# VH-VL binders against Vacuolar protein sorting-associated protein 28 homolog 1 (VPS28-1), part 35

Target 1, 209 residues: Vacuolar protein sorting-associated protein 28 homolog 1 (VPS28-1), of Arabidopsis thaliana (Mouse-ear cress) (o65421)
Amino acid sequence: MEVKLWNDKREREMYENFAELYAIIKATEKLEKAYIRDLISPSEYETECQKLIVHFKTLSASLKDMVPNIERFAETYKMDCSAAVYRLVTSGVPATVEHRAAASASTSSSASVVAECVQNFITSMDSLKLNMVAVDQVYPLLSDLSASLNKLSILPPDFEGKIKMKEWLLRLSKMGASDELTEQQARQLHFDLESSYNSFMAALPNAGN
Key: E = the ipSAE of ESMFold2; O = the ipSAE of OpenDDE; V2 = 0.75 times the mean of E and O plus 0.25 times the DockQ between their complexes.

## First folded at step 21 (VH-VL; framework fv_ontamalimab)

Design w5 (from u3 with heavy chain G56K; at its last look DockQ between E and O 0.33; V2 from the best seeds 0.00; counts 0 for: pae O 2.2 > 2)
Fold by OpenDDE, look of step 21:
Structure w5 (fold): chain C 209 residues (1-209), chain A 121 residues (1-121), chain B 112 residues (1-112)
Amino acid sequence: as target 1 above (209 residues)
Amino acid sequence: QVQLVQSGAEVKKPGASVKVSCKASGYTFRRYGINWVRQAPGQGLEWMGWISALEKYTDYAQKVQGRVTMTADTSTSTAYMDLRSLRSDDTAVYYCARDRGFLPYYGMDVWGQGTTVTVSS
Amino acid sequence: DIVMTQTPLSLSVTPGQPASISCKSSQSLLHSDGKTYLYWYLQKPGQPPQLLIYEVSNRFSGVPDRFSGSGSGTDFTLKISRVEAEDVGIYYCMQSIKLPLTFGQGTKVEIK
């Protein structure tokens, strides 16, 4: 993307966001290709891919009004990044996670549930980062996450993530809909989400990649 | 009211260049792209290219590639189309038209009044 | 480039009667996002084109309900239920599934 000088702060911000989106897509494409060619280890790939996906989700959400379709964006700028588009838009999880999910139950349903869990984790965490801390904002997100986690049979009932989400839901249920989490509460929730996410990812079976 | 106002008619000799302006008003200029479409006398519509008002990214039709330059000035909400190395078959009415979206895929909802460019020896 | 083919190229219609214009594309205009990127324009005499229909069947703001668009994939139709004198002009279909944008040849609609 051509770099331009902008006099308007809003224009500059938008340009930067577009550039960032472009960069994420390109980076993801490169990463995907590197992984396919065994130029990067599965663990390194997964780590980097997860970062890109999270970043993409956050950014794309902020650009949804201007870039409602990532495919069109890629087409417009002739990016030729089909692997990235699939990974970021269609799959939403690293290839390694996708394969592990497939290996777990050898069913598309299992993979979809894993993807759902990942998405719900990311959504919940990003929401907090965006300072969406009202009970009526947070509760449904955690509820969805809890439900998703419960769909995954490979996770035991006493999975820490499940327990934490239930505890938070219970806590939130005692609050008013318009009430907001304190900064401390929000930070704790974010920490719990992140911890649970990591545990979740670790709990997924390893597939021979 | 959303409006595009183009510059006046031009008469040029072959080999010359023409620059048509398109001033936008009534909306956030950087929010929408600008298309340029021309129409030769008695002929149909021909898409020439598109420019993003925000990022000034351009995409030109192959037929005019190398001879056309589209620019946008957000400070004046004006788009420009510069066509070089004019020839007789460039004689046409040139239109600027706003895209309905950020990207050039969503149709043109507002059109300028057109600029007649005549290329004659 | 996607070729857009309109038929007929000319149409003479008695006021109050219906009119139908066909537009065919050389490839599908359906995108993976579920949208079909076909547009209809009317250019009245001495005027710039104006948008009538976007994405196959959506009337643009201010467009009378006597105009309707239909179709899918590669075959599209613009219909005017009751042609009026003000509907005289050249109608163009346009695709935007990919660049370059391409127009049909145009269909001249006249009143008998």
Scores: ipSAE 0.196, ipTM 0.667, lowest interface PAE 2.2, mean pLDDT 90
Fold by ESMFold2, look of step 21:
Structure w5 (fold): chain C 209 residues (1-209), chain A 121 residues (1-121), chain B 112 residues (1-112)
Amino acid sequence: as target 1 above (209 residues)
Amino acid sequence: QVQLVQSGAEVKKPGASVKVSCKASGYTFRRYGINWVRQAPGQGLEWMGWISALEKYTDYAQKVQGRVTMTADTSTSTAYMDLRSLRSDDTAVYYCARDRGFLPYYGMDVWGQGTTVTVSS
Amino acid sequence: DIVMTQTPLSLSVTPGQPASISCKSSQSLLHSDGKTYLYWYLQKPGQPPQLLIYEVSNRFSGVPDRFSGSGSGTDFTLKISRVEAEDVGIYYCMQSIKLPLTFGQGTKVEIK
């Protein structure tokens, strides 16, 4: 980013906020890479990651009007920071915290978690076929599915199903409990569930597990 | 009202350059991206590139990469598109268009009136 | 680059009759943010383009309700429930799922 002389104080502050957003995303990517490569301790990683997450949340909130989607920001500037985007936007917690939460939510082996995922996919798709489109009927199903996908550590962090289900949960959280999905929304959700299910099955070591 | 007003028509010879201006009014210039789109006679629309008025960050279409420079002056709320080494196939109407968002993804809701650039020997 | 293909390229319509324009993209226009980045523009004779529909189906400010957009994934449709004289012009679809932004070839709508 090239630094230029500023016309007023608000322009300078706005530019500095964008530069800071860029820097936080880059720093988080480097931190995630260092953690995966065992170049820093889990305790040091967690401390630094938490600082970045807190700073990111404050900054992204102040920039929400201009940058409503951080993923699009990263794409525009060709940042190639998928680990950072997952950490800051999708997860919201350090990898160490995420792993502890997943372990606490399950005492079962990976095979049990895979079965839970399959069951949640099928239940969600079947419920839509039965025209169960009220938010209070759909939200719990997608919440269970999303939680089960997050328990399964063999899935890549950018797994399509995790992303799509989180997006739907966010949309539903803004609706009233008795509101219903429109026909278009229900068709789109059904498509997203089927696409995610197919991707999930393909990501397993043995298709159909 | 939100408006984009462009500089007047230009006639150029091959090998010359042209600089089209796009004066914005009625909104906070630095908050929205500016796209440049051209339209050859009787042809469709072709995106040339985009500039962030705040950061001066640019992204150019491959076809014009290396021949185009897009700039913005926040003190005058004016965007510029400088196209060099003109060819006859650069003959077109050139539009500036504001994106609905800061990044160039949300649709172009305000368009300039267009600047006709004719390249002929 | 994402190729946007419009059909038909030309449409001659009796006033008051419906019109339908198809736009197909070479890749899905659905982003992980849940939005589908498909736009329709109208360029009336002698005028710059104007935004008609944003994000598949949302009419831009001042656009009459006889215009409607629909579709998903790679297949999109613009419908005019009854064509009026003021609707004459060239209609373009555009994608912004990724740069470079690309337009369809245009569909010229004229009155018989």
Scores: ipSAE 0.581, ipTM 0.844, lowest interface PAE 1.8, mean pLDDT 88
ESMFold2 (binder alone), look of step 21: mean pLDDT 94; pTM 0.960

## First folded at step 24 (VH-VL; framework fv_ontamalimab)

Design x1 (from t3 with heavy chain V110Y; at its last fold request DockQ between E and O 0.27; V2 from the best seeds 0.63)
Fold by OpenDDE, fold request of step 25:
Structure x1 (fold): chain C 209 residues (1-209), chain A 121 residues (1-121), chain B 112 residues (1-112)
Amino acid sequence: as target 1 above (209 residues)
Amino acid sequence: QVQLVQSGAEVKKPGASVKVSCKASGYTFKRYGINWVRQAPGQGLEWMGWISALEGYTDYAQKVQGRVTMTADTSTSTAYMDLRSLRSDDTAVYYCARDRGFLPYYGMDYWGQGTTVTVSS
Amino acid sequence: DIVMTQTPLSLSVTPGQPASISCKSSQSLLHSDGKTYLYWYLQKPGQPPQLLIYEVSNRFSGVPDRFSGSGSGTDFTLKISRVEAEDVGIYYCMQSIKLPLTFGQGTKVEIK
């Protein structure tokens, strides 16, 4: 790509986010191919894939107004990354996780919702670890988490995790999209997520290590 | 308000080149792509190509592939269309048009006033 | 390339009367994202085209409510409930489900 001059910080960020999205898709494609060819262990694959997925989810959410559809993005730039698109957009989980799920007994709707909650917790926490702390990055993740928690009837309406997420969403809604959480705020959010996650896991009937 | 202002009319000989400019204003230039559409006298609209103003990626119609170059100058918020090896059938009004979005699929919402290019011996 | 076919190619309408233009695509314009990538443009005499309808049925800003779009898949219609003198021009449908973008032949609307 040609190096361009930036008029302001926002334009630069736009370009960087675009480039990062492109890179994530390419990296995921490469990783998927490596896994299929047994060039990487399942454990290593899962770790790296999860990282990419988390990063992708956060980034794609922030770019949703510019890139509402990742497939269209890939098509526009002739990326030829069908495996990546499937993994990132359709599946949303590493192949190893899919395989484990398939090997397990019939997953009930409740089980799928639980898995969704778990994924949303992990995604939210990991995104913070990646220092993705802009409001337009964090808000959609917490929104998804809040929504998924509300799908579980076994959790009472006053479940602490639900309340905490709602409070954070309210707080974030009062901020600008381009605003970023301070280090202290990010730490607090991570703490709240972690505590909520633990409470969530404890509330599950089949909770165990 | 969003505006696209194009350069003036051009008269060229066959084999020559023409470069049409399209200055954009009233919006974030890099956020939206630019399309070029031409219209021969008394004919319909023909899409020529698209450029992303952000990174400069282009996609051209096959009919003009090899003869057209689209560029974008972000410092001046100006898009350019260079058409080479001009033929008589290149005589047309050339329009630049902004995409409604970042990608080329979401339609064109604002158009330049058009630039008449006449190719004659 | 996707072929867009408009009918009729010309239409003469009495002011105040309705008008209808059909546009057919050679393949479905419905994308997996749930959007249908069909657009309508009006080119008034001596002017550049202007956007009327985006994604089948959404009026662009400033477009009067007498204009409406409908359809699905491969069949689309632009309707003008009450044609006015200012509506004279050539109407084009356009698809953007894939590149290259392609336009219909255009429908010339005149006032009787």
Scores: ipSAE 0.846, ipTM 0.944, lowest interface PAE 0.6, mean pLDDT 93
Fold by ESMFold2, fold request of step 25:
Structure x1 (fold): chain C 209 residues (1-209), chain A 121 residues (1-121), chain B 112 residues (1-112)
Amino acid sequence: as target 1 above (209 residues)
Amino acid sequence: QVQLVQSGAEVKKPGASVKVSCKASGYTFKRYGINWVRQAPGQGLEWMGWISALEGYTDYAQKVQGRVTMTADTSTSTAYMDLRSLRSDDTAVYYCARDRGFLPYYGMDYWGQGTTVTVSS
Amino acid sequence: DIVMTQTPLSLSVTPGQPASISCKSSQSLLHSDGKTYLYWYLQKPGQPPQLLIYEVSNRFSGVPDRFSGSGSGTDFTLKISRVEAEDVGIYYCMQSIKLPLTFGQGTKVEIK
């Protein structure tokens, strides 16, 4: 036994959801183009784009079995809506939000590496101040410092600290683990660390935290 | 049971038209697309086009573009293929086939029995 | 249009022996959704084609486990581990990564 009203209602809903999916993709494409052309403010764009994304997520979920891939849908109907497909399917957030998130991630990643470098500089200088001058005490500190400096892409390859720490690591590698730096070597290493630290701090961008 | 039943064989003269029907049963007609595929005598399979049974959107093979019209009547669950300006090289068996999906990408799981169209002067 | 090339075009096999059919496409059949859009059909004498394998390696409902599909990118294979009399017919590969849908030339499998 089939119920006529149920089947008619479900088929009407299927058609309506299909038409709405098509409309959302087209509207999103037009909105993306208007934003690129500066025809809409970033604030107005973000508000309208978020509405479309929320509606799309609800509709896409209800159509998952029928249209499992939105890109194939857009290809089939020759919609030429690549910006909309990226926004709705790949990104899931307005372009303005995407930019802020990317900037935040880059800033946080750089800031954590900068903090690591500062910590390694200070630890190395403090250890020398406390007269910890054995090779097996000094080598790990300079190795950590050199590794952290190499992580920072904002520093040039010939940055003073990179060069000087590599030279010291080479010198230490030729010494025995229990050997100690002479008083003159320790003084020179302290000077090289302090000079490199000052150069490092001067090379950092002036952006606020 | 899913079943596609096609109209009977046709003999036509060059320049005439033929309309092949494909009656679907055993499933929700609007949910799945319909492909049309033909096979000339002793030859392989050639895709002719596809129709959305939900809203009637079509895509046609370039070779028959401009001569073919595919339609779907949801009230009778019947798809149609109308091929006009027939030539002798249109002689073939014409199949309707249901796609596994709504869009034409997921394989043709059920086929009609075929309709032989012979174009002869 | 994507060209599908099957080899061999004809295959004569002793009952109970294996058979292998190659299908090569002119372009990759892998879509960004992670699926590979390659299908195998069997057309028995006097019958319409029937689906055997969908998406490279999945047997369609009712297809015996002696049929298996494999491959990736542009190179695909259909194997029949033990050919039976009911397996006689023409085997086609098909791609659906792009419209128009295109088929291989067919491989006729016969029993000796």
Scores: ipSAE 0.648, ipTM 0.865, lowest interface PAE 1.3, mean pLDDT 88
ESMFold2, look of step 24: ipSAE 0.589; ipTM 0.844
ESMFold2 (binder alone), look of step 24: mean pLDDT 94; pTM 0.962
OpenDDE, look of step 24: ipSAE 0.068; ipTM 0.623
ESMFold2, fold request of step 25: ipSAE 0.591, 0.578; ipTM 0.850, 0.837
ESMFold2 (binder alone), fold request of step 25: mean pLDDT 95, 95, 94; pTM 0.962, 0.961, 0.962
OpenDDE, fold request of step 25: ipSAE 0.828, 0.839; ipTM 0.936, 0.940

Design x2 (from t3 with heavy chain G101K; at its last look DockQ between E and O 0.30; V2 from the best seeds 0.00; counts 0 for: pae E 4.0 > 2)
Fold by ESMFold2, look of step 24:
Structure x2 (fold): chain C 209 residues (1-209), chain A 121 residues (1-121), chain B 112 residues (1-112)
Amino acid sequence: as target 1 above (209 residues)
Amino acid sequence: QVQLVQSGAEVKKPGASVKVSCKASGYTFKRYGINWVRQAPGQGLEWMGWISALEGYTDYAQKVQGRVTMTADTSTSTAYMDLRSLRSDDTAVYYCARDRKFLPYYGMDVWGQGTTVTVSS
Amino acid sequence: DIVMTQTPLSLSVTPGQPASISCKSSQSLLHSDGKTYLYWYLQKPGQPPQLLIYEVSNRFSGVPDRFSGSGSGTDFTLKISRVEAEDVGIYYCMQSIKLPLTFGQGTKVEIK
């Protein structure tokens, strides 16, 4: 019975995930078009786009075996969602974040790396606000953040964010994958992320244009 | 073991319809796509279309667009190909074939035995 | 539609000798993901087609190592290093970089 129930549950999850992938791509395309047509504020766009990117990353990982190429998926279903595919697969950050990073990086840094750092900070903080506090949900986000911060050459090796994220990654590595952060741990992580993000933004040069 | 077993041979008159079935076993049917390929006597292979078993999305070759309907029943792990308004040049062996992945881009790794459809007056 | 052209259409080989089949596509089969979506099938007499080579050069499970695929872009080759009696049949190349999937005309391989 348990083998049969597990197979049915996995089949249900795959069906739901596949339909959800389609929905996320369509929703992102609509959101991108609303933004370029000035039908939505940059702030509201950024918030909604970030939610879609977080969900996409989680979902695409679970579908990697079945759907190894998202661009082929979109072509097969004739989705005509090139903006969404660029946003979700190629860029990985909201357009507003991408534009701010380009302006900020004009002095001494790669716009691409700065945008990646900003996205990873926002993804991590927003995931905590969505009550994603299990180790297997949090660890990959902090790992991505730590990696992106290490790519950015204008940050010193002792940058607060690098230190704090490494400490959290070590703490999480000693926990089980399904263990959850306590309420106090989640609050502390959120504070550390916000503090590190503010320090990160302060460490960036002002836009030169 | 992984198998695709197709329905038996059909003899039809011009203007009729035919429905070919393809029963899958030995794997999770909804995780893969099903392609349909036909082969007229002494001729090469011609792709007719594809269906995603999970979502029911289809794409058809232009030559048969408007005359073909592909469906999938996940409860019975069976794909179907309905070809309408039959002509004599629809005489062929019709194969179903599983794609190696969910999308129809990764190679057809398991083929049915074929269903001979003969269209004659 | 992407046209796939095979050469030759018929090939008679002496047993134990090599054979080579060419396949040319009307468009590049190289995808932006770095993979090339070119496949080879063998249809033995009275059987459905069977997959031999996927993505240009990868032998499918159970395919003897005397079969090898090569090529890039628009030009591809299937080689049989030593043709055996069991290799007779019709060989097809196929592209899957975009729908509709298209096959070459087939190359009939016979033993002299």
Scores: ipSAE 0.313, ipTM 0.699, lowest interface PAE 4.0, mean pLDDT 87
Fold by OpenDDE, look of step 24:
Structure x2 (fold): chain C 209 residues (1-209), chain A 121 residues (1-121), chain B 112 residues (1-112)
Amino acid sequence: as target 1 above (209 residues)
Amino acid sequence: QVQLVQSGAEVKKPGASVKVSCKASGYTFKRYGINWVRQAPGQGLEWMGWISALEGYTDYAQKVQGRVTMTADTSTSTAYMDLRSLRSDDTAVYYCARDRKFLPYYGMDVWGQGTTVTVSS
Amino acid sequence: DIVMTQTPLSLSVTPGQPASISCKSSQSLLHSDGKTYLYWYLQKPGQPPQLLIYEVSNRFSGVPDRFSGSGSGTDFTLKISRVEAEDVGIYYCMQSIKLPLTFGQGTKVEIK
């Protein structure tokens, strides 16, 4: 592969973003392989995997117009990172989370719901980090998150994360679509999302292993 | 308007090489890829390969692998297709076509006018 | 490689009448991203191919509404509601779900 030099800021940014995406995918592949080979503990794997997933989601969202398909990106560059692609795009959660979910009621269904919840948490938190604080931006994300949390039967009706999301949705519903959260409100929402996410992860079967 | 203008017709002998150019205009060249497709007389369309304009990353069809080199000059917004070791069955109209996206490839939306390459002894 | 098969290979149509071209792929063109990577091109006599439809059913810019694409998975159809003289040429379907890109054999449309 021949690499061209960039001439302007946009070109440089594009190249840097592609390089970063490439690096994340490669790092994830390496991590997945290490986990499969028992070279790292499940807890270490989960921590690092989650970081990569969050980073990936943030970056991929920003590259949506340029790289709308990650699988094809990987294919184009012949990355041979099928494990990473599965983890980052298909699963969206660490393997340890999938396994814990599978050990519960229905294997594939519960795993999918857990993955959906994780995805919605990450998307919501990352959107705030990207300063997407308009009501018409935040409301759909929280709505999706609330819906996904309600799909997961292992979470009780009074799960704190559910309650917090409902409260925020109610608050947002009283605002105008073009209204924006204040910095303080955005920070509070992010905090609530993060705490809810942690509680969610803790509520999953065999959490902490 | 988006336009791809290709170089003129070529007549070559077997064993020779041909280099076809494709000059792009009307859009940001580096934000797209270029496909090359050829069409033998009275035949259908055959994809030859693809190049990313910015990075110069290429992928070639197996049929022409080893004989083809695609390049892109971002300073002149021009793509090139070099085909070596020409044989009679390389006689065709060669087209460059813009890919719909930079990366990855998604399909072709704008085509050059074509370059006729004739290989005869 | 994905094999694209068009039917018929030739079609003669009376002006104002509808036309239909079928394209079948040897494997599904539905990607995990939810998009189906099937394209339709028209090559008019003496001209390069031009894009008509992208991703099964989306008309390219400037394409008349008499053209429509449909289908899913491995079966696709291009329809012309009212064929005009300017519609004469060879129509190709193409897949771009994976490399190498592959085309159908082409369908020659003529006016009676």
Scores: ipSAE 0.023, ipTM 0.603, lowest interface PAE 4.0, mean pLDDT 89
ESMFold2 (binder alone), look of step 24: mean pLDDT 93; pTM 0.956

